VH-VL binders against FAD synthase (ribL). Designs and how they scored, part 2

Target 1, 153 residues: FAD synthase (ribL), of Halorubrum lacusprofundi (b9lsn4)
Amino acid sequence: MTRVVAQGTFDLLHPGHVHYLEDAATYGDELHAIVARRTNVTHKPAPILCAEQRRDMVAALTAVDEAHLGHPEDVFVPIQRLDPDVIVLGFDQHHDEADIAAALAERGIDCRVERASGRDPRYEDELLSSGDIVDRILKQRGSDCDGAREGQR
Short names: E, the ipSAE of ESMFold2; O, the ipSAE of OpenDDE; V2, 0.75 times the mean of E and O plus 0.25 times the DockQ between their complexes.

## First folded at step 1 (VH-VL)

Design A8 (framework fv_ofatumumab; at its last look DockQ between E and O 0.06; V2 from the best seeds 0.00; counts 0 for: pae E 13.3 > 2, placed apart)
Fold by ESMFold2-Fast, scan of step 1:
Structure A8 (fold): chain C 153 residues (1-153), chain A 125 residues (1-125), chain B 107 residues (1-107)
Amino acid sequence: as target 1 above (153 residues)
Amino acid sequence: EVQLVESGGGLVQPGRSLRLSCAASGFTFSNYAMHWVRQAPGKGLEWVSTISWNSGSIGYADSVKGRFTISRDNAKKSLYLQMNSLRAEDTALYYCAKDTSRYEFWSGYYGMDVWGQGTTVTVSS
Amino acid sequence: EIVLTQSPATLSLSPGERATLSCRASQSVSSYLAWYQQKPGQAPRLLIYDASNRATGIPARFSGSGSGTDFTLTISSLEPEDFAVYYCQHRSNYPLTFGQGTRLEIK
């Protein structure tokens, strides 16, 4: 049985997330998703939804066998515990597969690193980014004073 | 408290070598990609080189490829740029910069959020 | 290499006005575009990353938009401290490149 791991923040689920997880599932028999905690997201605006809710939403998807929360300080801790055969990166991840493979090898994790395929919008106005969804909400539901003066979240 | 301090700049003759250093403090150096960016007097920004957190991925600008070597020592929390065969057009203020991204699978390199004050390199006869 | 072209080269405006700065890429950079501000004698400051995400501590008057080859930085109401040089930068592939800069000056 081959075990596959996919990782992401999965804030405000959109079809891009679903495609990524469905594609990742094709690499093995069992797909585990690791959902980032807010403490794991230091380079982007904090996710809108709490980690537990994002995990539960991901766990409900047909392609996902089990969803796990990330470790607050070390992204590799759940990966070491799961001991996967394959880790599938998202299509738009700006990481080299070789860099990830080297980091895994340093920690004694022997697994293959693959990358999921991309997905084009299927219809006009399909949103494939959590950031786009947040921007749409602020534009259509935010007040001019409060929304325009606040930073990204 | 997060800080980058460059050193090693100076006046050097064409064809000679110079080694720049960048000392990091206030963050876990080994978790982040690092960059060298230069700016010639009165000119714009020019990217020079990038090194990933584990030195597994390295890139160079075409203008310096084959002459410059980027390296890092995570134990010493230091970034280096070895500059060989220096030319007049290498004259610039050299900045050390930290990338915003850690070694996460779901994130990439996003931007240079912390910069040092720069160290001046003047290549002149 | 991907070439970033910024326009206009110089933009002369008064405080309180809206500034719109353009950055065009010679080929698609997806959303992997950042904007920086540089004041005289200072190191650059990250404003926007990944096309539209504000960096920590950046005022809400700064916003970024665009994808692919056409990107815009907008300052909704200029403050005196905003008069500076602005650079775009892509990170989709090595070599990384910066645009030539747009100088925002007081009219």
Scores: ipSAE 0.012, ipTM 0.536, lowest interface PAE 8.4, mean pLDDT 84
Fold by OpenDDE, look of step 2:
Structure A8 (fold): chain C 153 residues (1-153), chain A 125 residues (1-125), chain B 107 residues (1-107)
Amino acid sequence: as target 1 above (153 residues)
Amino acid sequence: EVQLVESGGGLVQPGRSLRLSCAASGFTFSNYAMHWVRQAPGKGLEWVSTISWNSGSIGYADSVKGRFTISRDNAKKSLYLQMNSLRAEDTALYYCAKDTSRYEFWSGYYGMDVWGQGTTVTVSS
Amino acid sequence: EIVLTQSPATLSLSPGERATLSCRASQSVSSYLAWYQQKPGQAPRLLIYDASNRATGIPARFSGSGSGTDFTLTISSLEPEDFAVYYCQHRSNYPLTFGQGTRLEIK
């Protein structure tokens, strides 16, 4: 049995996430998704949703056999526990495959690193990033909050 | 305070070698990729080389490939650039720069957020 | 190889005015673009990463926008200290590439 690991923030799920996980699932027999904790995400806006909620949503996807929370301090802890055969990086993840491979080797983990394909938009106004979703929400709903404050004066 | 300090620059003849050093302080050096970027007098920025936190990934500009070697010593918190077969066009101020990305699985390359003052390399006959 | 082309080469404006700087990529780079400011005699400073995120300590008057091939750095109201050279940079896999720079000078 070939065990595959995918990893990400998976905050506001969108079709890009689904594509990533479906593509990752093709690399083996069992797909495990690791959901990053807030403390694992650096130089990006913090996720909107808590890690547990994000995990639950990812776990509900057909392509995912099991979803796990990342370790708050060491991202390799869950990898070591799962002992995967393949780690599949997302198309838009700026992790270097060689860096990951070297890190795994240093830890005695015999695992190859692959990269999933990207997904092109299929629909008009389709959003394929959590950040873009947030921006759209703010644009569409942020103005409504300002109008409600003017009416109560 | 986060700081990078370059050294090793100087005046050399074409074909000679120099070794640049960059001393890091104020942050966990071993957690970050590091870069060399150079700037010729009155010109723009040119990427030279990058080395990841564990040296698993290394890149070079085509202009220096085969001549320059980037390396790091995490215990000494130091970045190096061995420059061989120097050319006149290598004349520049050489900056050491820290990447924003950390070694953690969820981090990537986002930019260069800390720069040294630079060290000047002049290649002239 | 991805080529970044900045425009204009030189921008002459007065304090208080709005500045708009362009960076065009030869191919799509998604949002993987950073902006730097370099003042005379100083090292570059990171302004924007991922096309639209301000780096720590960067004033709100600086904003980045764009995706794919067209990117913009905007300074809403120029301060005297904003007159400098600005560079865009692609952050993806090797090679890393810089634009040729835009010089923002005082009119």
Scores: ipSAE 0.111, ipTM 0.734, lowest interface PAE 3.2, mean pLDDT 90
Fold by ESMFold2, look of step 2:
Structure A8 (fold): chain C 153 residues (1-153), chain A 125 residues (1-125), chain B 107 residues (1-107)
Amino acid sequence: as target 1 above (153 residues)
Amino acid sequence: EVQLVESGGGLVQPGRSLRLSCAASGFTFSNYAMHWVRQAPGKGLEWVSTISWNSGSIGYADSVKGRFTISRDNAKKSLYLQMNSLRAEDTALYYCAKDTSRYEFWSGYYGMDVWGQGTTVTVSS
Amino acid sequence: EIVLTQSPATLSLSPGERATLSCRASQSVSSYLAWYQQKPGQAPRLLIYDASNRATGIPARFSGSGSGTDFTLTISSLEPEDFAVYYCQHRSNYPLTFGQGTRLEIK
């Protein structure tokens, strides 16, 4: 069997996440998703949801056979444990294939590195990032706090 | 030329607070995780706390959780440890340590490759 | 929490002899184990990271091996400056615990 690893933050789930994991699953027989801890989310705001909740939500997706928490310090710990045949990077993920391949080679891990396709919007007003979802929430629901101005500054 | 200099240690009564500082020089401070490690007199090493380069990941030993707060100021190349509700058991030499990192990745905690000389904290028993 | 148990607690040897120090983890730490040397009045010195990789400037007589739960530090021929306390530390997840140390002393 062919074991595939995908990894990401998977904060507020959106169709881009689902597409990534579905595309990753096509590379093999079982898909293991590694849910990043905060340590490995360095180029964007901290996740809203705790890692255990994000892992559990990812595990519920049809494309995902197992979901795992990442290592708080070393992104390669779960990769070594899982010993995958393929690692699939997300379309927009910060790391490029050459950097990951070099790190795998240094550790003696024999594994292909691939990158998933992107997802085009399918619906008007569709949100394809956790940041856009957060922005929408703040715009639509954040104003309710301003209505309690006698109890707040 | 890589150097870590701890300061802020001293004698303090139980239940009081103390703030340790660690000044870094000779390396790009903002690229590395930083640690506090302590050593009680005559005892072994005890990991106290770790903070990632951007403060996004923080860990504490159970013995200090809720009482100690690690922080960093990358602009000032400084690491801090705020120690509240001090106990006699916190008496130790406190080391600041830099982790090794691979420049190609988010962060890596392979080992503590540079250590300061330590600053002594004594909590009267 | 992962507990690291070092053995022996004290190892008495002469210069020129081979030293073998053990570290056993209560759970697998994969290969994420570091070894440190500490002399009296000095800060610890990183010797080995990732179980078997020598840190910069560490002499070739130091070597590390093992994975999972059982790890070994070997000093192939002891020099007078090698008599010190040695600590292992795992780095697989928080807390990043140290072993209790092995004291390597002159017989």
Scores: ipSAE 0.000, ipTM 0.489, lowest interface PAE 13.3, mean pLDDT 84
ESMFold2 (binder alone), look of step 2: mean pLDDT 91; pTM 0.940

Design A9 (framework fv_ofatumumab)
Fold by ESMFold2-Fast, scan of step 1:
Structure A9 (fold): chain C 153 residues (1-153), chain A 124 residues (1-124), chain B 107 residues (1-107)
Amino acid sequence: as target 1 above (153 residues)
Amino acid sequence: EVQLVESGGGLVQPGRSLRLSCAASGFTFDDYTMHWVRQAPGKGLEWVSTISWDSGSIGYADSVKGRFTISRDNAKKSLYLQMNSLRAEDTALYYCAKGRLYYGSKTYYGMDVWGQGTTVTVSS
Amino acid sequence: EIVLTQSPATLSLSPGERATLSCRASQSVDSYLAWYQQKPGQAPRLLIYDASNRATGIPARFSGSGSGTDFTLTISSLEPEDFAVYYCQQRSNWPGTFGQGTRLEIK
């Protein structure tokens, strides 16, 4: 049995997340997803949804056998506990295999690192990033600051 | 105040043992990888050993492997280096240093906090 | 083992001049390269992390650049306190390694 781990924040699920997890699942018999907590996300805007909700949504996806929350202080704790054969990185993630290999070596974790395939938009208006979804919401539903806010500053 | 203070250095004969300690304060000690780095008199820096926050991952330089043992006590916020079978070549100032790697980032943060070091002299 | 080679071994300059220090890796380290300053009798001080990011409290005259195998530390206008030994260090491969150092001395 080959155990695969995929990791991400998974805020505001989009087809890019689904593609990543489906591709990751092809590397083995069992796919576990690790969902980052807010404390694990230091170089990106904080996720909109709480970690438990993001985990539950990921767990509901057909490709995912089990979804886990990340550890508040150390994202490698769930990886060590799962003892995977393969870790699959996202296609456009700014993760370097050397950085991950060094961290895994320091932690005595014996597994290989793979990268998922990318996905092109399947139709003109398909959004493949949580940031793009947030931008669309703000553009179409954002607060009107012209009247009410001027007196409240 | 973020601080690391080494102790336990001294003059020892070849073949003997020493245990170095490093006391951490001012930060969450058990969130970070810790390192021992040494510097021989008039020479450059040499990495000696690394230990992860949970002691689950440990590494050693080839020159010390099998002779030195790194350990930590998170409750006491202390890092240790047990040095056995000491050689003249182990003579150096030994620094303890704090570092980190963050999964999900291509950023290498370096070793941002260092102690002042403790001197180990191995001579007969 | 990845070997880091620093050049020159010694750089003799005057205050107010620009210093350029080089670090070359035997194989790619991407951006996993840091620079340290060490003054006599003191512990090393982190200057630059991840090749080009200035550490907290480091003056703007210090800058780092490069990726892969060729890296540079630049000090735009030397102050008297900048005369020290400078080390590069990589962590792209286990074990992490240091360069031999470049000594910056007063001309």
Scores: ipSAE 0.000, ipTM 0.497, lowest interface PAE 13.3, mean pLDDT 82

Design B1 (framework fv_disitamab)
Fold by ESMFold2-Fast, scan of step 1:
Structure B1 (fold): chain C 153 residues (1-153), chain A 120 residues (1-120), chain B 105 residues (1-105)
Amino acid sequence: as target 1 above (153 residues)
Amino acid sequence: EVQLVQSGAEVKKPGATVKISCKVSGYTFTDYYIHWVQQAPGKGLEWMGRVDPEDGETYYNQKFKDKATITADKSTDTAYMELSSLRSEDTAVYFCARGRYKGSWYFDYWGQGTLVTVSS
Amino acid sequence: DIQMTQSPSSVSASVGDRVTITCKASQGISSYVAWYQQKPGKAPKLLIYAASSLQSGVPSRFSGSGSGTDFTLTISSLQPEDFATYYCQQANSFTFGGGTKVEIK
C-alpha cells in the first residue's frame, strides 16, 4: 500500500487546496494531510482559523483519508510516525525538494518528494489563495469600508 | 461543578524559574484545551498559549514562546505553566482558563490566578 | 496580528444608567468576539461569546452586538455589582482589548 502525505496551512479553503489534495492523492493508495499549526508558519502571515478547524475542514474533503495536526516544535514528527512512501509539496510552497529530502534522510525516513501541479483560475472571480480571500474580506467588511455597511459602523 | 484551582503565590529572584499548576475538576480534562493568560499589575489581559491535554500539543503567542513552557498531566488532571529566566517585567497574575469546548476560542471557566512577584 | 481597540478606557456611571462599550478590530473577524467582566482581585468572567450570545447565568441586562469590525457591549441598567473592568476579545488569535473600567460616578 502506497502512503502519501500532503502538508500545508489550509487556512481558508479554496479550489487550489482541493486541486493540491486531489493531485497528491494520485501518487498512492492512501492520502494523509498534515495541517500546520500557527507556530509552524514562518514564511507568511499567521492563519486566521485555528489548526483544529482547518484540520476538520481538510478531513472532510473526498481526496483525504486522514488529516493530522502538525507538531508544534518539529514538523517531521508526524511524518516520521506516518512513515510515508511519498510526500507531495504544494505547487506554491517555498520548500526546496532537495532540502526536504535531506532532512528526511537525516531522520531515517525513506520516502520520495514530489511537487503537485499548479492550476489556473476557471473564471474571472475565482480566488485561489487564502491571502486573496482575506484581502476580499478586508475590502468588503473592514474599516476602509463597504458602502452598504457604512451606517452599521 | 467545574473548577480550575491554581497553585499559590510565588516570590522569585531575577534569573529563577517558576512553575504554576492548574488542577481541574468537574469535567473530563482531555475534552478541553487549557489556556494561560498574563495580567501585569494594573494592566490588561494577554494570551500566552494553550495546551491540548489529550496529546500535549501546545500553541504559543510569539511574545511568550521563549519564556513559557505549557504542559499537561492527564494522570492528575493538572496543567502547568513554567516561566524561565525571570525578570522584573514578568511580575504579573497568571490565569489558566478552559476553552468553552475542545478547540473553542471562548474562555468559559478561569482559575483564581497566581501572583508571581520577581524582586531582588 | 489583529488589534482590538476598546473605548472608552473608563466611564463614570450611576446605578440605573445605560452603559455602552465599543470594540473595534483592525481586520474583519465576523462574529468571533467575546466580552469578559473582571472585578478587582478576581478572575475574568465570560459574559458574551460569538458577539451576541449570552453566557449561561449572566443577567439579561448584558447584551452584545456587532459583526465584522465594530462590536458593542451594552448594560441596559447598571447595577451595583456591575462596577468592574470589561474586556473584549477576538477569538481567532485571542487578542484582548485594552479594557474599560466602569466606575461609580
Scores: ipSAE 0.000, ipTM 0.476, lowest interface PAE 18.2, mean pLDDT 83

Design B2 (framework fv_disitamab)
Fold by ESMFold2-Fast, scan of step 1:
Structure B2 (fold): chain C 153 residues (1-153), chain A 119 residues (1-119), chain B 105 residues (1-105)
Amino acid sequence: as target 1 above (153 residues)
Amino acid sequence: EVQLVQSGAEVKKPGATVKISCKVSGYTFTDYYIHWVQQAPGKGLEWMGRINPNSGGTYYNQKFKDKATITADKSTDTAYMELSSLRSEDTAVYFCARDLSGWYEFDYWGQGTLVTVSS
Amino acid sequence: DIQMTQSPSSVSASVGDRVTITCKASQDISSWVAWYQQKPGKAPKLLIYAASSLQSGVPSRFSGSGSGTDFTLTISSLQPEDFATYYCQQYNSYTFGGGTKVEIK
């Protein structure tokens, strides 16, 4: 059996997340998703939803066999525990595949690093980022006065 | 609106050091990587290296790793590139450009800075 | 590491012509190619990303295609403002092609 790992924050699930996980699942027989804790997120705004809720939502997706919480201090601990055959990076993740492969090898993890394909919106109002969803909420559900005034929020 | 504004042209003697700035506005500085690209007179584009302004982490083209030092100052939303031990073959226009995550296309560019190295 | 070979190095064309520029990677880079336009004295401008996606604000006469190692930029009906140098770029190590100068015939 080939074991695949996908990683992400998965805040405010959108079709881009679903595409990533479905694409990742094609690389093997079982897909495990690792969901980042708030303490793991330093390169973008903190997630809106708590890690346990995000994990539970990811676990409910058809493509995902199991979903796990990341380790608060060491992102490689769950990966080492799972001992995957393949790690599939998201289309929007900036990590160098060779750098990740080298880091895994230093931990004794013999794992192939792949990258998922991206996709374009399928229709005019499809949102493929949590930031776009937050912006849409603020425009449609925030204060009318503040929403009309502020375009960059 | 997104803007990357570079410092003005420099004329330097061989052996000197020059530091070029790239000040950004219209977006969150730490959300995008800044790359530096060299273009010698009448020649094509050559990637030099990039920085993640959030972490200060850098990657360099092997050709430029001993020549260029890239830094970022989050307090002023400014990226820098320093060229040391200048030689005549370093005469070029230097561009900064942003990409979303250090792995994607360059959607906005600075206007370029001409560095001339002459005796 | 990855070399990008761009051809032709120059092409002479007239307004209304269809112009095709090709770019070949030394190894499989999937769809991770961008195309840029540079006018004399100006910074490059992004035209196409991910091999075939048109950047916002870029005229529809520009299109990109290809995957793996072979990529093409097409200008379907050349306009006066399109006389420029065009560059391909791959994303893994940011290698640019040598450029193609589109000149007035």
Scores: ipSAE 0.007, ipTM 0.487, lowest interface PAE 15.5, mean pLDDT 84

Design B3 (framework fv_disitamab; at its last look DockQ between E and O 0.02; V2 from the best seeds 0.00; counts 0 for: pae E 13.0 > 2, placed apart)
Fold by ESMFold2, look of step 2:
Structure B3 (fold): chain C 153 residues (1-153), chain A 121 residues (1-121), chain B 105 residues (1-105)
Amino acid sequence: as target 1 above (153 residues)
Amino acid sequence: EVQLVQSGAEVKKPGATVKISCKVSGYTFTSYYIHWVQQAPGKGLEWMGRVDPKDGETYYNQKFKDKATITADKSTDTAYMELSSLRSEDTAVYFCARSRYDFYGAYFDYWGQGTLVTVSS
Amino acid sequence: DIQMTQSPSSVSASVGDRVTITCKASQGISRWVAWYQQKPGKAPKLLIYAASTLQSGVPSRFSGSGSGTDFTLTISSLQPEDFATYYCQQANKFTFGGGTKVEIK
């Protein structure tokens, strides 16, 4: 059995998240997704949705066999517990594959590191980031009233 | 309103050091990367490196790794780039820019106004 | 590393013209391309990301297309404020193209 781990924030789900997880699933028999907690997402805007909701949405994806909450202090705790054979990094995640592999080896985790492919846009007006989805919501439902419209449609 | 405000223009002699600041406001400093970009006179844009303000981790373009030192001070919401052993070819405008890491990539959505560094004599 | 070859280096155009700028990557980079506009003495401004997505507040006369190795920025009807230099950027490794200066004919 080959166990694969993928990790990310997975806030407002979009087709890029689905592609990442589908691509990751091709590396083995079971895909386990680790969903970052708010406390681990300090270097970018806080996620809109709570971690439990994000985990539940990820768990519902066909490619995902199990979804787990990340550890509030140490990203490697759930990885050590799962003992995966493969960790798949997202296409644009800036972690160096060699640095991750070295950190795993220091912890006695015999695990190869791979990187998922990216996803091309398929549709006019497609939104492929959680930030873009938020921006669209604010434009349509926020302060869109300039004397002519409600902010909500 | 998101703003990145850089320190003023500098005139330096060869061999000197300069430290350029980039103070941010209007957003949470530790939530975005800060990048530095060089633009030599009449030339295009060249990425130099970045810092994660959360923990100070850096990543450099190999061309600049012995020239530039990039830091962040989260107590003052300010990123810095120090250029050492200045030479005339280091004369350029230097921009700071922020990016968010998202699943797909890093885009520079806000930029500082640029700092001209002139190395002469 | 990936080279980004931008063409043309400059173009002379009139208000109302359709302007097309191309950017070619030395290997496939999917759609991870951004486009920036820079006016003299100013910082670059993000126009387009993910090859074709308009940044908020950018006029709809700007559009981007392409995937893989060949990318295009199009200005459908050039306005006086569009005379500037335009850069493509590979978002994964932050490599910029050489720039295209759009000048008044």
Scores: ipSAE 0.006, ipTM 0.503, lowest interface PAE 13.0, mean pLDDT 84
Fold by OpenDDE, look of step 2:
Structure B3 (fold): chain C 153 residues (1-153), chain A 121 residues (1-121), chain B 105 residues (1-105)
Amino acid sequence: as target 1 above (153 residues)
Amino acid sequence: EVQLVQSGAEVKKPGATVKISCKVSGYTFTSYYIHWVQQAPGKGLEWMGRVDPKDGETYYNQKFKDKATITADKSTDTAYMELSSLRSEDTAVYFCARSRYDFYGAYFDYWGQGTLVTVSS
Amino acid sequence: DIQMTQSPSSVSASVGDRVTITCKASQGISRWVAWYQQKPGKAPKLLIYAASTLQSGVPSRFSGSGSGTDFTLTISSLQPEDFATYYCQQANKFTFGGGTKVEIK
């Protein structure tokens, strides 16, 4: 049995996440998703949703056999426990494959590193990033809040 | 060879705006974040923000969110940082840097030579 | 916000000396630490990443250690070209230590 690990924030799930996990699942027999905790989210804004909620949503996806919370301090703790054959990086993740491979080897984990393919938008208004979703929400709902305040004066 | 080459020194008056550039070569521009770091005279390093050259997505230090605007141009492999409403406190050397990212974070493996911005009346 | 406390702020040493610089994080950050060398008028240079991994091309006299909250950069035998300012960095939120200037005794 080939065990695959995918990891990410998975905040405000969108079709890009689904594609990533589906593609990751093709690399083995069992897909485990590791959902990053807020403390492990780097180089971007903190997720909107709590880790448990994000985990539950990821776990509900057909491509995912099991979803796990990341370790609050060390990303390799769950990886070591799972002992995967393949780690699949997301298309838009800026992890260096060689550095990840080296880190795994240093820890005695015999695991290859692969990268999932990207997904192109299929619809004109399709959003494939959590950031874009947040921006749209702010744009659409922020204006509504200003209108409601003017009506109460 | 990986290189980051920044634009030359700038002298500005208070209230002015300055835009400095960082041209990269020797690697695929869209594969790595470009960061900006401030160093005031005789002081330490302070991270300002970064841009993803792939899609232009940015992330800022809150301290600099209203001060700095970071952009990237894929057609020229160049990152930019614009500093607005300049004050004397903004006098510093500004570095661009590429980050390499593993599961233990982002490390600045290549740096520009720095750009001195002097704000004086 | 994670604070990085670097010590000492300065150290006087001679060629051949062992030099140790410490960085303390305000909370546990696993191995999310890098070390840089900066010479006057130059950009910082990456020495160590992931707390203990030596950057390619960096002399073996440099080493990093630590995990959690306490981190150390060690120069086993100081060379003339090693007189510089050194910085630790938290690699998650990009917080730098205050720096340590290594000066000639």
Scores: ipSAE 0.438, ipTM 0.838, lowest interface PAE 1.2, mean pLDDT 92
Fold by ESMFold2-Fast, scan of step 1:
Structure B3 (fold): chain C 153 residues (1-153), chain A 121 residues (1-121), chain B 105 residues (1-105)
Amino acid sequence: as target 1 above (153 residues)
Amino acid sequence: EVQLVQSGAEVKKPGATVKISCKVSGYTFTSYYIHWVQQAPGKGLEWMGRVDPKDGETYYNQKFKDKATITADKSTDTAYMELSSLRSEDTAVYFCARSRYDFYGAYFDYWGQGTLVTVSS
Amino acid sequence: DIQMTQSPSSVSASVGDRVTITCKASQGISRWVAWYQQKPGKAPKLLIYAASTLQSGVPSRFSGSGSGTDFTLTISSLQPEDFATYYCQQANKFTFGGGTKVEIK
């Protein structure tokens, strides 16, 4: 009975998220996802959707057995509670496996760290990044803080 | 070896635009954020913003949002920071630095050497 | 927004002295603190991350401690090459402290 943990923000779900979670699930018998709260995501723009909604969307995915919210101040709290056998990082996440393994060991957590495989776009206009999706929305549907922009009827 | 090498010093007049570069080597460019930090003469460090070279996503300090534009070019492993409508208050050394984000936040393990931008009339 | 208050702004010290620099966050930030050393005309150098983890290659006389709101950087026995300005950084929103200049007595 191998418990796997995947972790991310999971804002504006895209096929990259689905691939990551499906790949993570192959490492064990049950997959738990930890979804970051807005207080955990200060290294980039705040997620568009609230944490509970992002958790519920992740929980609905076939590959995910259970989704959990991160702890506001201590990222190890849900990890210690779940006591996983393996943590799977996303292919493009800016986390170093050795750094995470060292942090876990410092806390006395006996857990292996792996990285998921990447996936290429299946077709020319496929978006595999929440940032790309937000940019597309702003370009096509957004308005400037400069006020009225006539001619966009 | 990991290196971040910045473009040379610039002297600009008020109202001008300047674009400084940060070329990285010795690691996978798309695996780290690139941040920009301002240091005015005799003053401390102030974070300006960062880019994710993987997808070009940016995040700015509100103070610099309308002043600075940060970009990355994966084909040349180079990050850029452009300052518009230069004023004397923009005179400073500008540093690029890389980070990842882990369980204890992001920290800047490697820095560029700095680029002095002087704005004078 | 989280404020980082660093003290003292400067300290005069002699080789062999124990130097302690403090950094206070306006709200709890767990262990999200890094410390940097900057020498005149040079880029900052990472000393400590995660409040207390020593960066590889940094001498063991440097140590960091604290969690929550109160953090310290300690140099147990100051060496000639340690005269520099030191900065704490809140590692989530990248706010720096005001800096502490360690100058020769």
Scores: ipSAE 0.016, ipTM 0.645, lowest interface PAE 6.2, mean pLDDT 85
ESMFold2 (binder alone), look of step 2: mean pLDDT 91; pTM 0.938

